# Designs tried in a protein design chat: miniprotein binders against Putative pumilio homolog 16 (APUM16). Part 19

Target 1, 332 residues: Putative pumilio homolog 16 (APUM16), of Arabidopsis thaliana (Mouse-ear cress) (q9fie9)
Amino acid sequence: MANNNSFSMSTMFNTIQEILNEEPLTVPSPPSRGGYSLFHIRKAEMDIQRIFNFMTGSEDLKDDISVLDTGTLMWMASLMTSDCDYFMVITTNKNGSKTLQKLMGMSDDMDVFFFEAIMRLFIHVMTDKYASYVTIQGMRVFQQDKRELMYDQILRYACFLAGDQYGCIALNEIITDLDDPYYRDQLLDIVANNALLLSNDAYGNFVVQHVLKLRDSRCTRNIADKLCGYCVELSFKKYGSYIVERLLEAGDVPMATVVLDLLACKTEMLIRLARSEYGNFVVCKALELTNEILTADLFYGLVNRLMPYRHLLHRSPRSKIATILDSMSVPN
Below, E stands for the ipSAE of ESMFold2; O stands for the ipSAE of OpenDDE; V2 stands for 0.75 times the mean of E and O plus 0.25 times the DockQ between their complexes.

## First folded at step 8 (miniprotein)

Design r4 (from r2 with Q67E; at its last look DockQ between E and O 0.02; V2 from the best seeds 0.00; counts 0 for: pae E 1.6 > 1.5, placed apart)
Fold by OpenDDE base, look of step 8:
Structure r4 (fold): chain B 332 residues (1-332), chain A 85 residues (1-85)
Amino acid sequence: as target 1 above (332 residues)
Amino acid sequence: SPEEILKRAQELIDKARELMEEARKLLEQGDTEKALELLREAYDLLYEAWELAYELGDPELIDEAFELIMEVMRLLDEAEKLRKE
């Protein structure tokens, strides 16, 4: 039983009527009760439309927000966040999202309304093109207690968000902006623990790539450990190849993990990889990065496996691999 | 001529396929050494066919020759494994 608490527009109208009725207008009660109700409804409808137009307007609202008093801003925030559908219409709008981001952090009391609305609609906000930036801004400007509660939601839904077209972007921005080591490390651990799943995902691969660029040694090592035995398969894929190249660049341990996978695969698969559209770059990168004194065993391991088949690699239009191998062959 | 090159490449591929089939039978019989000899010969024939395919500029023939080379390599790896057991 999904309790569709449809916060009826009627409940919003009643609350606005209570706020408007606190002015002691000593005006004698005109007899017709019916006219006042319609007028208050129309005024509230007009106010909702005015707020929408203000929030979604193209004008640089910076000057207009500065002229509004704190009471008016609080009222607007309350009204915008009182209905989930109305809030979603504003926050999913390009200009509405930008205006919300400007209003956030102006007052802790006002931020309560925005925080509560975001938390009620958390997945919907995080998976939208424009609304996700409202959450990102909240993670920057909200009080610590609110940010912690938002982190708990991010941690809970991290893999789902990483697999979403817009959620992955928002997640990457949040990971970048994280100053709290406790939440940062937990999020990195989730990415690392799910590295194989995310690396094969159309969007999750961008999260793995982003995390690898942060150069966290623990996280990078954990990703390498999770991708061990799968680096060859990943290297055939466009985005998988980028992940494997990032692992090669990440240091000696991740590099060794990748090269050992290349050395452990069947010769057929290695030659297929070296000729493949994306895998040729991985194999080339592995050769280039291992061509050092400290990794000479890995380098010669690759060279010795590839050298007998160098002739098959020469006709590959994109491969520098043949050129590397030819430079190692002493002219007889 | 292009026709002569194509004919020669096809003859090499056909002969290599025969050798590969014989090598498979020999591996099943446990004659690993003779299977390895035939697979090496098949590789040389397929490599020549592959070079001819590149000279001709025929993508389909290049791919066919390459896939057969990959199959020979798979069979060579299998045969080498069986020789060490």
Scores: ipSAE 0.354, ipTM 0.784, lowest interface PAE 1.4, mean pLDDT 86
Fold by ESMFold2, look of step 8:
Structure r4 (fold): chain B 332 residues (1-332), chain A 85 residues (1-85)
Amino acid sequence: as target 1 above (332 residues)
Amino acid sequence: SPEEILKRAQELIDKARELMEEARKLLEQGDTEKALELLREAYDLLYEAWELAYELGDPELIDEAFELIMEVMRLLDEAEKLRKE
């Protein structure tokens, strides 16, 4: 499957083709000063074509950025951000994104152009494979007042971004890099408060899993609270089963929450879960993690419910649960 | 160190690719139960590699690991479909 940006492909292709395919226009010269008017008409288009070629050229060529004077860089920043299509064509290009990231942070005055373009196009850049890294770079290098406005936009659109193929990747990168505790806690709270919705999403589940991996006790507790009562339902599902496994791994309290959810359902449902394509992995993980003296009540709670039905568990899937249950005939 | 993290992530990806290849062969043979086991193992390896890629801040590695995770998800869907048939 092709990795295309989320922006309208027809609009972007038409703009690119117009930029790349423009032929010189002929303009009648003044009788006494002929010829020079042609260059005036095409000046802006020539400048953007040169900027496009420079920005999207190979990374090796970009090692020369340090030799350009600040005035030239300011001119480039102004022109490439002067039109939304120019900016998007550059930033959705792999090399264009990388080059722009190198320009960011070099000058606060230049950064104003990049910031304003990003903010106008925020959703479009954040849901693009390459352009999203331009926004991430801005959050690393821009002045604090700009970074705070960008964090506010991330918080506002967090759930939408989490549900997007490229947005979820970018959001996880932001979560990893975010060092401001005020914005970090708010972002983690938004993910936790929406954990059930996100856990059922093809892309949002990866954001929930990433947040659980951070081992932030407050956020993990909030997620466990939101998912309490839903762990069996989630465990039947491809993505939901991984969320439940991450909760089991996240600490003693989240683990107990999951196991108590499993024990709260009817025995027939627990057996269906243990035999299901995805739920069997959750039940097996729960048994493995509770098989200790301090969690013996949870472990034997599960074993006592499963043991009468162990004959149904031997051949699906591959008898891992059954192996654990069979070992229970061993003394002590 | 970053070099050790990168080496670990690449080893996880390499092993996951091997498991995915074996799972594809098992799906062709109709052994969907073993294929599911291998795909879940591959996912675990790829997910750890993906998290290491975020720690490195390496966009190419993040993208590679994620694409493989999505391929595992597609193979899990195929295994589920074949199992019901």
Scores: ipSAE 0.646, ipTM 0.876, lowest interface PAE 1.6, mean pLDDT 83
ESMFold2 (binder alone), look of step 8: mean pLDDT 89; pTM 0.886

Design r5 (from r2 with I69M; at its last look DockQ between E and O 0.78; V2 from the best seeds 0.00; counts 0 for: pae E 2.2 > 1.5)
Fold by ESMFold2, look of step 8:
Structure r5 (fold): chain B 332 residues (1-332), chain A 85 residues (1-85)
Amino acid sequence: as target 1 above (332 residues)
Amino acid sequence: SPEEILKRAQELIDKARELMEEARKLLEQGDTEKALELLREAYDLLYEAWELAYELGDPELIDEAFQLMMEVMRLLDEAEKLRKE
């Protein structure tokens, strides 16, 4: 990310000059040859320090914000977005992020400053715990043309964000909040089309899990289709096993897809899975969820394959699979 | 209600923390199989809390549950390595 190139220093100094014309001078202005002295720069930095303290300060800023006039708020917005370090220091602070979110939407002219800063620093903002919520707030309150540009960036970087510690959290929040079907469906399609890659990622798997919990029938079907043929492979893995469990829980069709995948492998592989560190949980969940009349063929398909080997599944007295098998009257 | 959801989420997190501490003690003792069971249980509780945190829209609670789930994953890695050695 580039700093110092998208915001005009002339704009900042013009704003500072306007404020100085409103305030009494402590000392005379410096003589000519540019008219800008270290004294004036230091006073502007002192004002930025006051803005920083205000933005990152107490939870009572609601009352303080409501008493400030529009000119003061515009001055604050201009200065805090004039430098990428100022913006990032404020937005990566818990209180700074919350305070900025309260300022957003108050004025379309002020929002231009916030929008431009967010877009210039998009990846840095979206991969930060607190700053990402500034972007989310912008998507709620900015004018439509700005919101559309922000969603275009989300779509462009979706897989990158999904692979980031804070990016995945922010992306999940956007997926939850997004009510525009055009952008929502595209984002869900990106997740579904990349489901196998994301399911094997330390952070991306949480995005796939979150999307499955939304209960969007089309997206769930698309994920199940993309993972069909891979459910056994995934079930051996720490992250993949949770994805398969979420598919089992997502509805009758995804459940059937998973169970048929399990039944398609050789019996010795299914037994290896049932005995494995993570796969045992998947097999147990599959048995639990298919154990009803409407899915009896899937249930007994699993039981028929596992029952002859139940002695290998009793190695641990805590095996829930063995408990289910022991409760059966006869092998089928 | 939001208050009921918050209470439930905190109860789940509190229980998960207890299970994680018990699991850490078991890992020090070399009982990796029991530790794995407790860690999977803790993860399930944290996943539920994480879902509730998104329903509340509470960034602090979302992060707390998420960081604890990542810590569980770290402990699962430790348990796996100890079982092999």
Scores: ipSAE 0.529, ipTM 0.820, lowest interface PAE 2.2, mean pLDDT 82
Fold by OpenDDE base, look of step 8:
Structure r5 (fold): chain B 332 residues (1-332), chain A 85 residues (1-85)
Amino acid sequence: as target 1 above (332 residues)
Amino acid sequence: SPEEILKRAQELIDKARELMEEARKLLEQGDTEKALELLREAYDLLYEAWELAYELGDPELIDEAFQLMMEVMRLLDEAEKLRKE
């Protein structure tokens, strides 16, 4: 017998209507101070638990938010944001985060409470799996003045967020959703200016990869310029090798930057790279992408440097690099 | 369409999972070279799925693709250890 305690919303509505319809009872003579404090504390505790249950309940509650009056919603928003620990418990909950996102943008007056709570807990919210989406939603639906203040915090903590397991995801979403060129360009400039640091980071590398896929010509060029001279070193690393591959794919200028770094390094280093666990994929990708008429100079530059050492590149009978080089060798 | 994007992303994730499982078996057999190739292919598929997830704005799909990319990185670290022994 699964007691489906269907917390009847009708009971919550009736209790809230009873609270709102309590006309100021004519002050009877002050009963002793001790009794009122416990009743008010118990009522507040009950209200907090009811709000928690509502916010963290199943998604089918969508239709029920539309039935709540503005006064009730304001009261709920005020209570949810009155305590930082309580707000964090709701926002870090999967359903709580989703419910908050639905409540945002319903009223500018209600949004003040959510905005203030997010701003007080900004790093905690942005580095949480579910709470970060509350901030992202705020960036979509809040008034411009609130969004600007949130952008200032994102810009201030951008490198820190990029290095966090959840912050990097949230930052990528914000970069994607940014319609304001002024804030978007500043955020892209921060990523580009820190491209080497982020490319070596376990999470920051995903931000660099994401930004390169946006194909912003200015940002892509700035990243290529910052990584110039480091592409060979990055290509030996598990994270860095993917950055270099994304640079090769990002356009002619970043591709040329990578290939020129490969061509500028010592022959021994290039052969070591082509034989390395991760660098072999980078060198292979560089050969594949440059094998076009417009980039023939880059392709032949790589081929000519690798060709004398092709016998060293046959570590595996399936070496794609060796196969490419052997296809270019004119049969004697 | 959003439905087509979601379908494509799921197909990429499913294929990546298959490659990751084959790579695990290859690592157990000591074939680290072939395992690395499959793990790299799996990562590329997951990355494509991850970008599609951002296009959709689907937090669950973004998280799934991301966690699988992190698992690929763990398997790469395991492969590196086996090559040094």
Scores: ipSAE 0.473, ipTM 0.824, lowest interface PAE 1.3, mean pLDDT 86
ESMFold2 (binder alone), look of step 8: mean pLDDT 89; pTM 0.888

Design r6 (from r2 with I62M; at its last look DockQ between E and O 0.66; V2 from the best seeds 0.00; counts 0 for: pae E 5.5 > 1.5)
Fold by ESMFold2, look of step 8:
Structure r6 (fold): chain B 332 residues (1-332), chain A 85 residues (1-85)
Amino acid sequence: as target 1 above (332 residues)
Amino acid sequence: SPEEILKRAQELIDKARELMEEARKLLEQGDTEKALELLREAYDLLYEAWELAYELGDPELMDEAFQLIMEVMRLLDEAEKLRKE
């Protein structure tokens, strides 16, 4: 069956001319090939140069790429994904990433090119500020079989991505948007099973914090179980103290787990924690959150251990703990 | 509304920058106790701003908030060094 196109040939020609006549901003190296004629090598380099200029050009100048002929779009998709360097130069550019996202989902046949390029370069794409959004867009618009393969890669590299400055951001976005319980539960289980390692990482701790803020009861319980016995140690640390605070905030059961861990240590250690640079925030939040009738045993457990030493806690930042303890010393 | 979310995120970032600047001055003077309080508050504001930017789907705003969070953590490291003398 023949494809009919009502699009004017003169309009398409003008559009193609504009693409071909754009001045280059950056020129990727041509693909390496043996034995090819100089003319063909030069033509291929010029074609990708024009595609690069179009893809990375200002969004103000690209009002509606849907007016381009399907053949032109397929030609562009094929060439820009034909070489890893071409694809990465385009996708790591802010405008290139946005333009590519607009092209994705327009055609299942065109999407094959984008999918294969993303999967070939998965780690490089997921650890880039702009290119990671191309992967996220693919997970929104690709056919289900492609999306499932992408989830498998995310599961495989989850801990590596969590430890990367841009990978952790992309991973958190994926965790937030992931609705499929099969993949979602597996991803959350990976985070929980590695919670101690991730909590001590400069970027991984943001993934653990994010997951705790999602309020998924199963995952929160799994994280609390993995961190049980480590809450005091974590609370002395810059990254770990935020994890413990998020766990305190995550619900009554995780809060109780943390507070019981605090109460299980020797009084000298609890006082060191309350006086410490980071641990004082944990102890203060534990007091604030347990100050309810249903958690009174936990609250007074902390108060009774801290009260004899309240004179050591009367300084900023520790002054908030002392304020709480001082209010307990006045007659009711 | 997206407009309200953006305005709130910008206000949180602006306030966090103010707190961070004040904390830097306090660290120069050796007042690490007050600096830690300000840095802690800045972190919480920036995390909320990051979450709002995430809701907007604004990668530049998310990166701005995230880089400021990382700078807060570096300032906390500086404060720790100063306490060590």
Scores: ipSAE 0.139, ipTM 0.602, lowest interface PAE 5.5, mean pLDDT 81
Fold by OpenDDE base, look of step 8:
Structure r6 (fold): chain B 332 residues (1-332), chain A 85 residues (1-85)
Amino acid sequence: as target 1 above (332 residues)
Amino acid sequence: SPEEILKRAQELIDKARELMEEARKLLEQGDTEKALELLREAYDLLYEAWELAYELGDPELMDEAFQLIMEVMRLLDEAEKLRKE
């Protein structure tokens, strides 16, 4: 059930009305000249609506941010982060997210407000289509102390984020942008340690694929080690078959790991895999990539196991596996 | 350039859509094997498009690529059912 939390315009209107109906914090009553209270409430209401319109307005507002004084920007940052629901309405908006990303890094004092709001709503922000980019931008432009605290949250929720439609994207970006080896290595270790779980997940598999493309030798090896003995099982699956193909492409060690799993399985299982909907592509890719001088032992290992059963691999006259095997059969 | 990346991503998506439509026709004809090949090619193109959209920071393009990947997965499930019958 995709919770289409379509924040209906009605929910937004109700939340703004609820914020407007919360009794103003008892600023000690300035002396009882009765006329000033209604003007202050109307001004605050107008200010919230103006901020919303500014934040969610069209991109042509780039020129308007440069004209705003620091005091006005600080005031806006304070107001938009004062309420979690109001902040979420802005951050989940396409234009609101873009505007926030522009405001971030302009002032350390302003960044305190954005950082605190993101931290209070961390999972909600990281699992949203547009708000996740606010966190990514924060990881780029915030001071080191704030980035470290955000990394601690990312590490804590890494597997959860990897299994989310938008969280997996944000996680991949953060992994890519990470210049700090300490946090990068910890994230890579989490991905590697959970590689089997993530490889079977509809979104987590993209994180594993992304990390394999980074060509980190330690991480790639750790993933290969974690998937060792499972490559055949993964190759039967939709998402798993792509993970195994990425392992074959990731270098000699992960390629050898995959091929050794293919060679270790029962002949019936290997033939079943080579004939399967997804596994046939994996076996074909393994043959194609191992057909080099340096990997000739792996190639001939596969060929020798498949060759006696080549007649079973001709499900289609276009079987690439059968074509490869037939090309190696010396004409009698 | 960002414009070149966007153009490339859109070209990949357009090509994937063509392959998916051909695959649908092949499934209706009972040619499940060729349909599976095209669907797998479409997946690879869409995944590349998703990565390019990600590099651009374009969540709309990422979502388009992702929804098409999910449709490829649905068509693969349909192809699997037709092969068991």
Scores: ipSAE 0.052, ipTM 0.605, lowest interface PAE 2.4, mean pLDDT 84
ESMFold2 (binder alone), look of step 8: mean pLDDT 89; pTM 0.889

## First folded at step 9 (miniprotein)

Design k4 (from s69m with L36I E41D; at its last look DockQ between E and O 0.89; V2 from the best seeds 0.71)
Fold by OpenDDE base, look of step 9:
Parts: sequence; structure tokens; C-alpha cells
Structure k4 (fold): chain B 332 residues (1-332), chain A 85 residues (1-85)
Amino acid sequence: as target 1 above (332 residues)
Amino acid sequence: SPEEILKRAQELIDKARELMEEARKLLEQGDTEKAIELLEDAYDLLERAWELAKELGDPELIKEALRLMEEVFRLLDEALKLRKE
């Protein structure tokens, strides 16, 4: 009966937590008779601790990684990825994440271990401050087949990731680094199709803003179409106003969509927007950008609606709108 | 406190209603300029009440502020038309 004392990874995790808590590992006195199993356990525990210290150490480990043989690195990769909790402790650590990013792409055989661990913990990794950069690096250095499988997960969870504090950052970086037009276009389509939801979200709005900065004409148009009828409401909000301003800057069609929303709303709502903390900038920008020959109808549409209430707009201390309107009034 | 915010918002609304009623009387008397001034003041008060209502997250107070802002704006639009005639 081979007592496969399967070294419980939970015991390693607890030992790592005990070490992180600076409680001196009271090396339990070696129990007398079971020497070999304890030596293997101690060696394995020591090896795990050494790996943890190596991965999470503050030193510029670039030089240290270069000295390690391929067999040792493979063993380390295997050991780090054999337990999800242990892998998460390393990947969520600032230095651990950085070291892991350096190890990735060194060997396809090692990358199998990292890829499998990332895929098992995909949401946990993508929604962590430091671990998300491991996924970003994987998307750069892994083989195409692995990247494709990761893209499938990103597409599946795109809206969830866009609404997360760290997921939105990772998503934006991935969108920027995407060399594959097929996956890029699908991701842009997901963002565009959910533009209203994302634009109203505390983090999703950064994804919409990022996508608009890419100046993809199809995606920008699709976002404008999805935000049609909501531009005024969005413009009252801090982040919403930034999105609407980006649409105004994105070209004639998105600009026209925004201005038509401004022209379609009740005059009270337009004046309230023009006086609002964030909406005043939207209305001002709409006036500035439409003051061209090709958009004269849009410009005069705004002016004609605002002009009767110029005094009410002057009562708002932040409004450049009143000054624009006054410049157009022929001095009687 | 939420109670203080609510109280302040209600005070602003009540004051705006007073100004609106005075403005209506002034419009009937033909004092369009003073009516416009009171309506603009009422609008400023209601805008503040609306901001407080949003901060409080009171949907009924938001709705009441917006309703009164629409009414003030209607009266203001009427007064501004009368001034052009």
C-alpha cells in the first residue's frame, strides 16, 4: 500500500500564507521514523517557497531568469500552475505578475502551463490589477492557437470585463494590441452593440471612449446609432458627456447624430443641458464644430433654439454658449 | 443629512412656486420684464432643487422639480413672446 502522501497543495497554500504572515515557520522537530516522506515534503515545501520568493522578489530578476536552465524553468512553471490558489497568489502579486510576464514566451512547452492556468482562472486573472497584465502578455507572446482560445473567452466575457475596474483596462490594451482583424472587429461590434449600457457604466465608459479613439469608421457609426436618442441624457453625466464629445469629434455622421438629438429634445431640456456642469461643454462643442458651411443648418438650428434664452444662459457662470450667441446677434 | 437635503430642496421648490405665481400676476398686469426676471430666478431655484433631488436619489422630488422647470419655461417662453410684440 504505497501511501501516496499526495502533497496537498492546500497545505502548501497554508504554508505560504503562514510565511506571508511572518510567523516564523517553527520547523516541526523531524518526527523520528518517517524521514523520507518528510524530506520530500520539506523539499517540496522549500521548493515552493523558493519559487514564491523568486517570483515575488523585488530584484530585477531578468539576470536571474537568464541563469536558470530550461529544465528548472519547466519545473517551476509546472509547480506554479499545478494549484490555482498558489498560481493566483503569484499572479496577483506585483512582482510575481512581472516575473511571469518575463517567463511567458520563452518556451512553447512552458507556455502550455501558463495558458492552462490562465484559462482555468480567466475571469479572476482578467479582473485583478496585476494578473490582468499576464493575460495581456499571453495575448502577445503565446502561439496563435492559444491566443484564439483566449480571444474566445474575451469575446464571451467582454461586457463583464468592460464593467470591471481592471478588466476594462486589460480589455482596452487587448483591443489596442489586436493584430487579428476578425477578433478585433468582433470585439468592436460587442462594444458598439452594448454602447448604451457601457456608456452608463462607471468603467465601461472608458472602453467606449477608447474604441472611439481608434477612429474605426464602422464601429464609430454603430456606436452613434446605438446612442441615438440618448445623447442628451448621457451629456448630463460626466463620463457620458465625454463620450458624446468624442462622437462630435468623430466626423460628420456621428456629429450630426448628436446634434440631431440636441435639436429633437424639448427646449427646456436643451437649456438645462446647456446650463449643466458637463452638458454645457457638449452644447458648446456642438456649436463650435457645426459653425461650418456644410453644417450650417445644424448650427443655425441650435442657435435659433438657444438665442431666445441667451439671458438665462448668461446666468450660468460656466457657459461660453452665451458668448457665442452674443457674437452672432447683430448689434441693434 | 438626507433630511436636510430634502428640506432644502422643498424650500427651493416652494420659493420657486411663489415666484411663479407672482410672475403670472405680473404678466396679467403687463409687467413682462419683471415677470421674466422672476421666472429666471424660479428656474435657478428649481435647477438647484433638481440637483439636490438627484443627490438624494428621490425620484418623486426629481419629477416634481422637472415638472416645475417645464412650467417655468413655458411661462418664460410666453413672456418672451409678449416682449417681442
Scores: ipSAE 0.680, ipTM 0.909, lowest interface PAE 0.8, mean pLDDT 86
Fold by ESMFold2, look of step 9:
Structure k4 (fold): chain B 332 residues (1-332), chain A 85 residues (1-85)
Amino acid sequence: as target 1 above (332 residues)
Amino acid sequence: SPEEILKRAQELIDKARELMEEARKLLEQGDTEKAIELLEDAYDLLERAWELAKELGDPELIKEALRLMEEVFRLLDEALKLRKE
């Protein structure tokens, strides 16, 4: 029977979209009553505009942060983190993100402001091209207790982040940087345990590919185990086929897992896969990689299934497999 | 348009059925080489129909195309075995 997964990337995405649909804070409109028109701009909004201009200004026009006194820096940190919109406007700006990263780590007391803002806005920060690097910097420079709480949030939202266009990039950066074995192994296990879901995702497949490139034998084995029995299905699909190709390249055991899946399906399905838009590359790579003395049983297993239908394979515009078969000498 | 894609897929399936029927007759007559050619033609048509059915997202059409592809393949396998007599 089919697995009924009660947890869904779609559910998490819908919740986050509700958060993202909030309208930015605007300067209050001037009052039109009282017999004349007055502009009432609060001091805090004027101050935040000055901070915005400073933080987002180009490097050519920005003073060295080290010349600002601690009181000024503390005031800036307090005000720019006092409102979700203020923080997000600054951190989603390329220069704002870079400048904020320079401020982080200068003072533990200032870092409390940055940490609390990041944690309150975690999903928004991690799904932004520039703001996500603020979180990555915090994981480098914050005190250990803050770093551990940030790792816990990464673990909690890993699958959601993996499915986002910028979240997947940020998550891959964190996977690369993470040197604490306790959190690193947990993160790798989450990716592996969800490998089938992620491998079918437009962005999640990049995370699976990234962890396979780490050549962590335990993680690779776990991914192969979770994908066992699904490699043919995945190979018919655009993103799934990329994962299967990477798994073929990841070592002898993952390669054998893929090839045994190919050999276990009906011959019509194998031929249909071999003629298909994405699956032909998987079958071709499987033939190329198993064409070695130590894997000869896998190689000839594939050849024996494919060879009788060599002419049908030639009729497909995707004829590389047929060419490989033409060059074969087969045992009697 | 989706309606035009559906019409094309149905035409491919209908033609494949004609080729399958003709191939069965040829096998009964002992003309195995021509039967193989027609079965390979039918498989190509059904594969195209299957791809169109997937583009439409039509599960009934996908199932029908796959069923016919398996039948063509069964006939093709039988014909290939007979040729090696």
Scores: ipSAE 0.628, ipTM 0.904, lowest interface PAE 1.2, mean pLDDT 84
ESMFold2 (binder alone), look of step 9: mean pLDDT 88; pTM 0.877

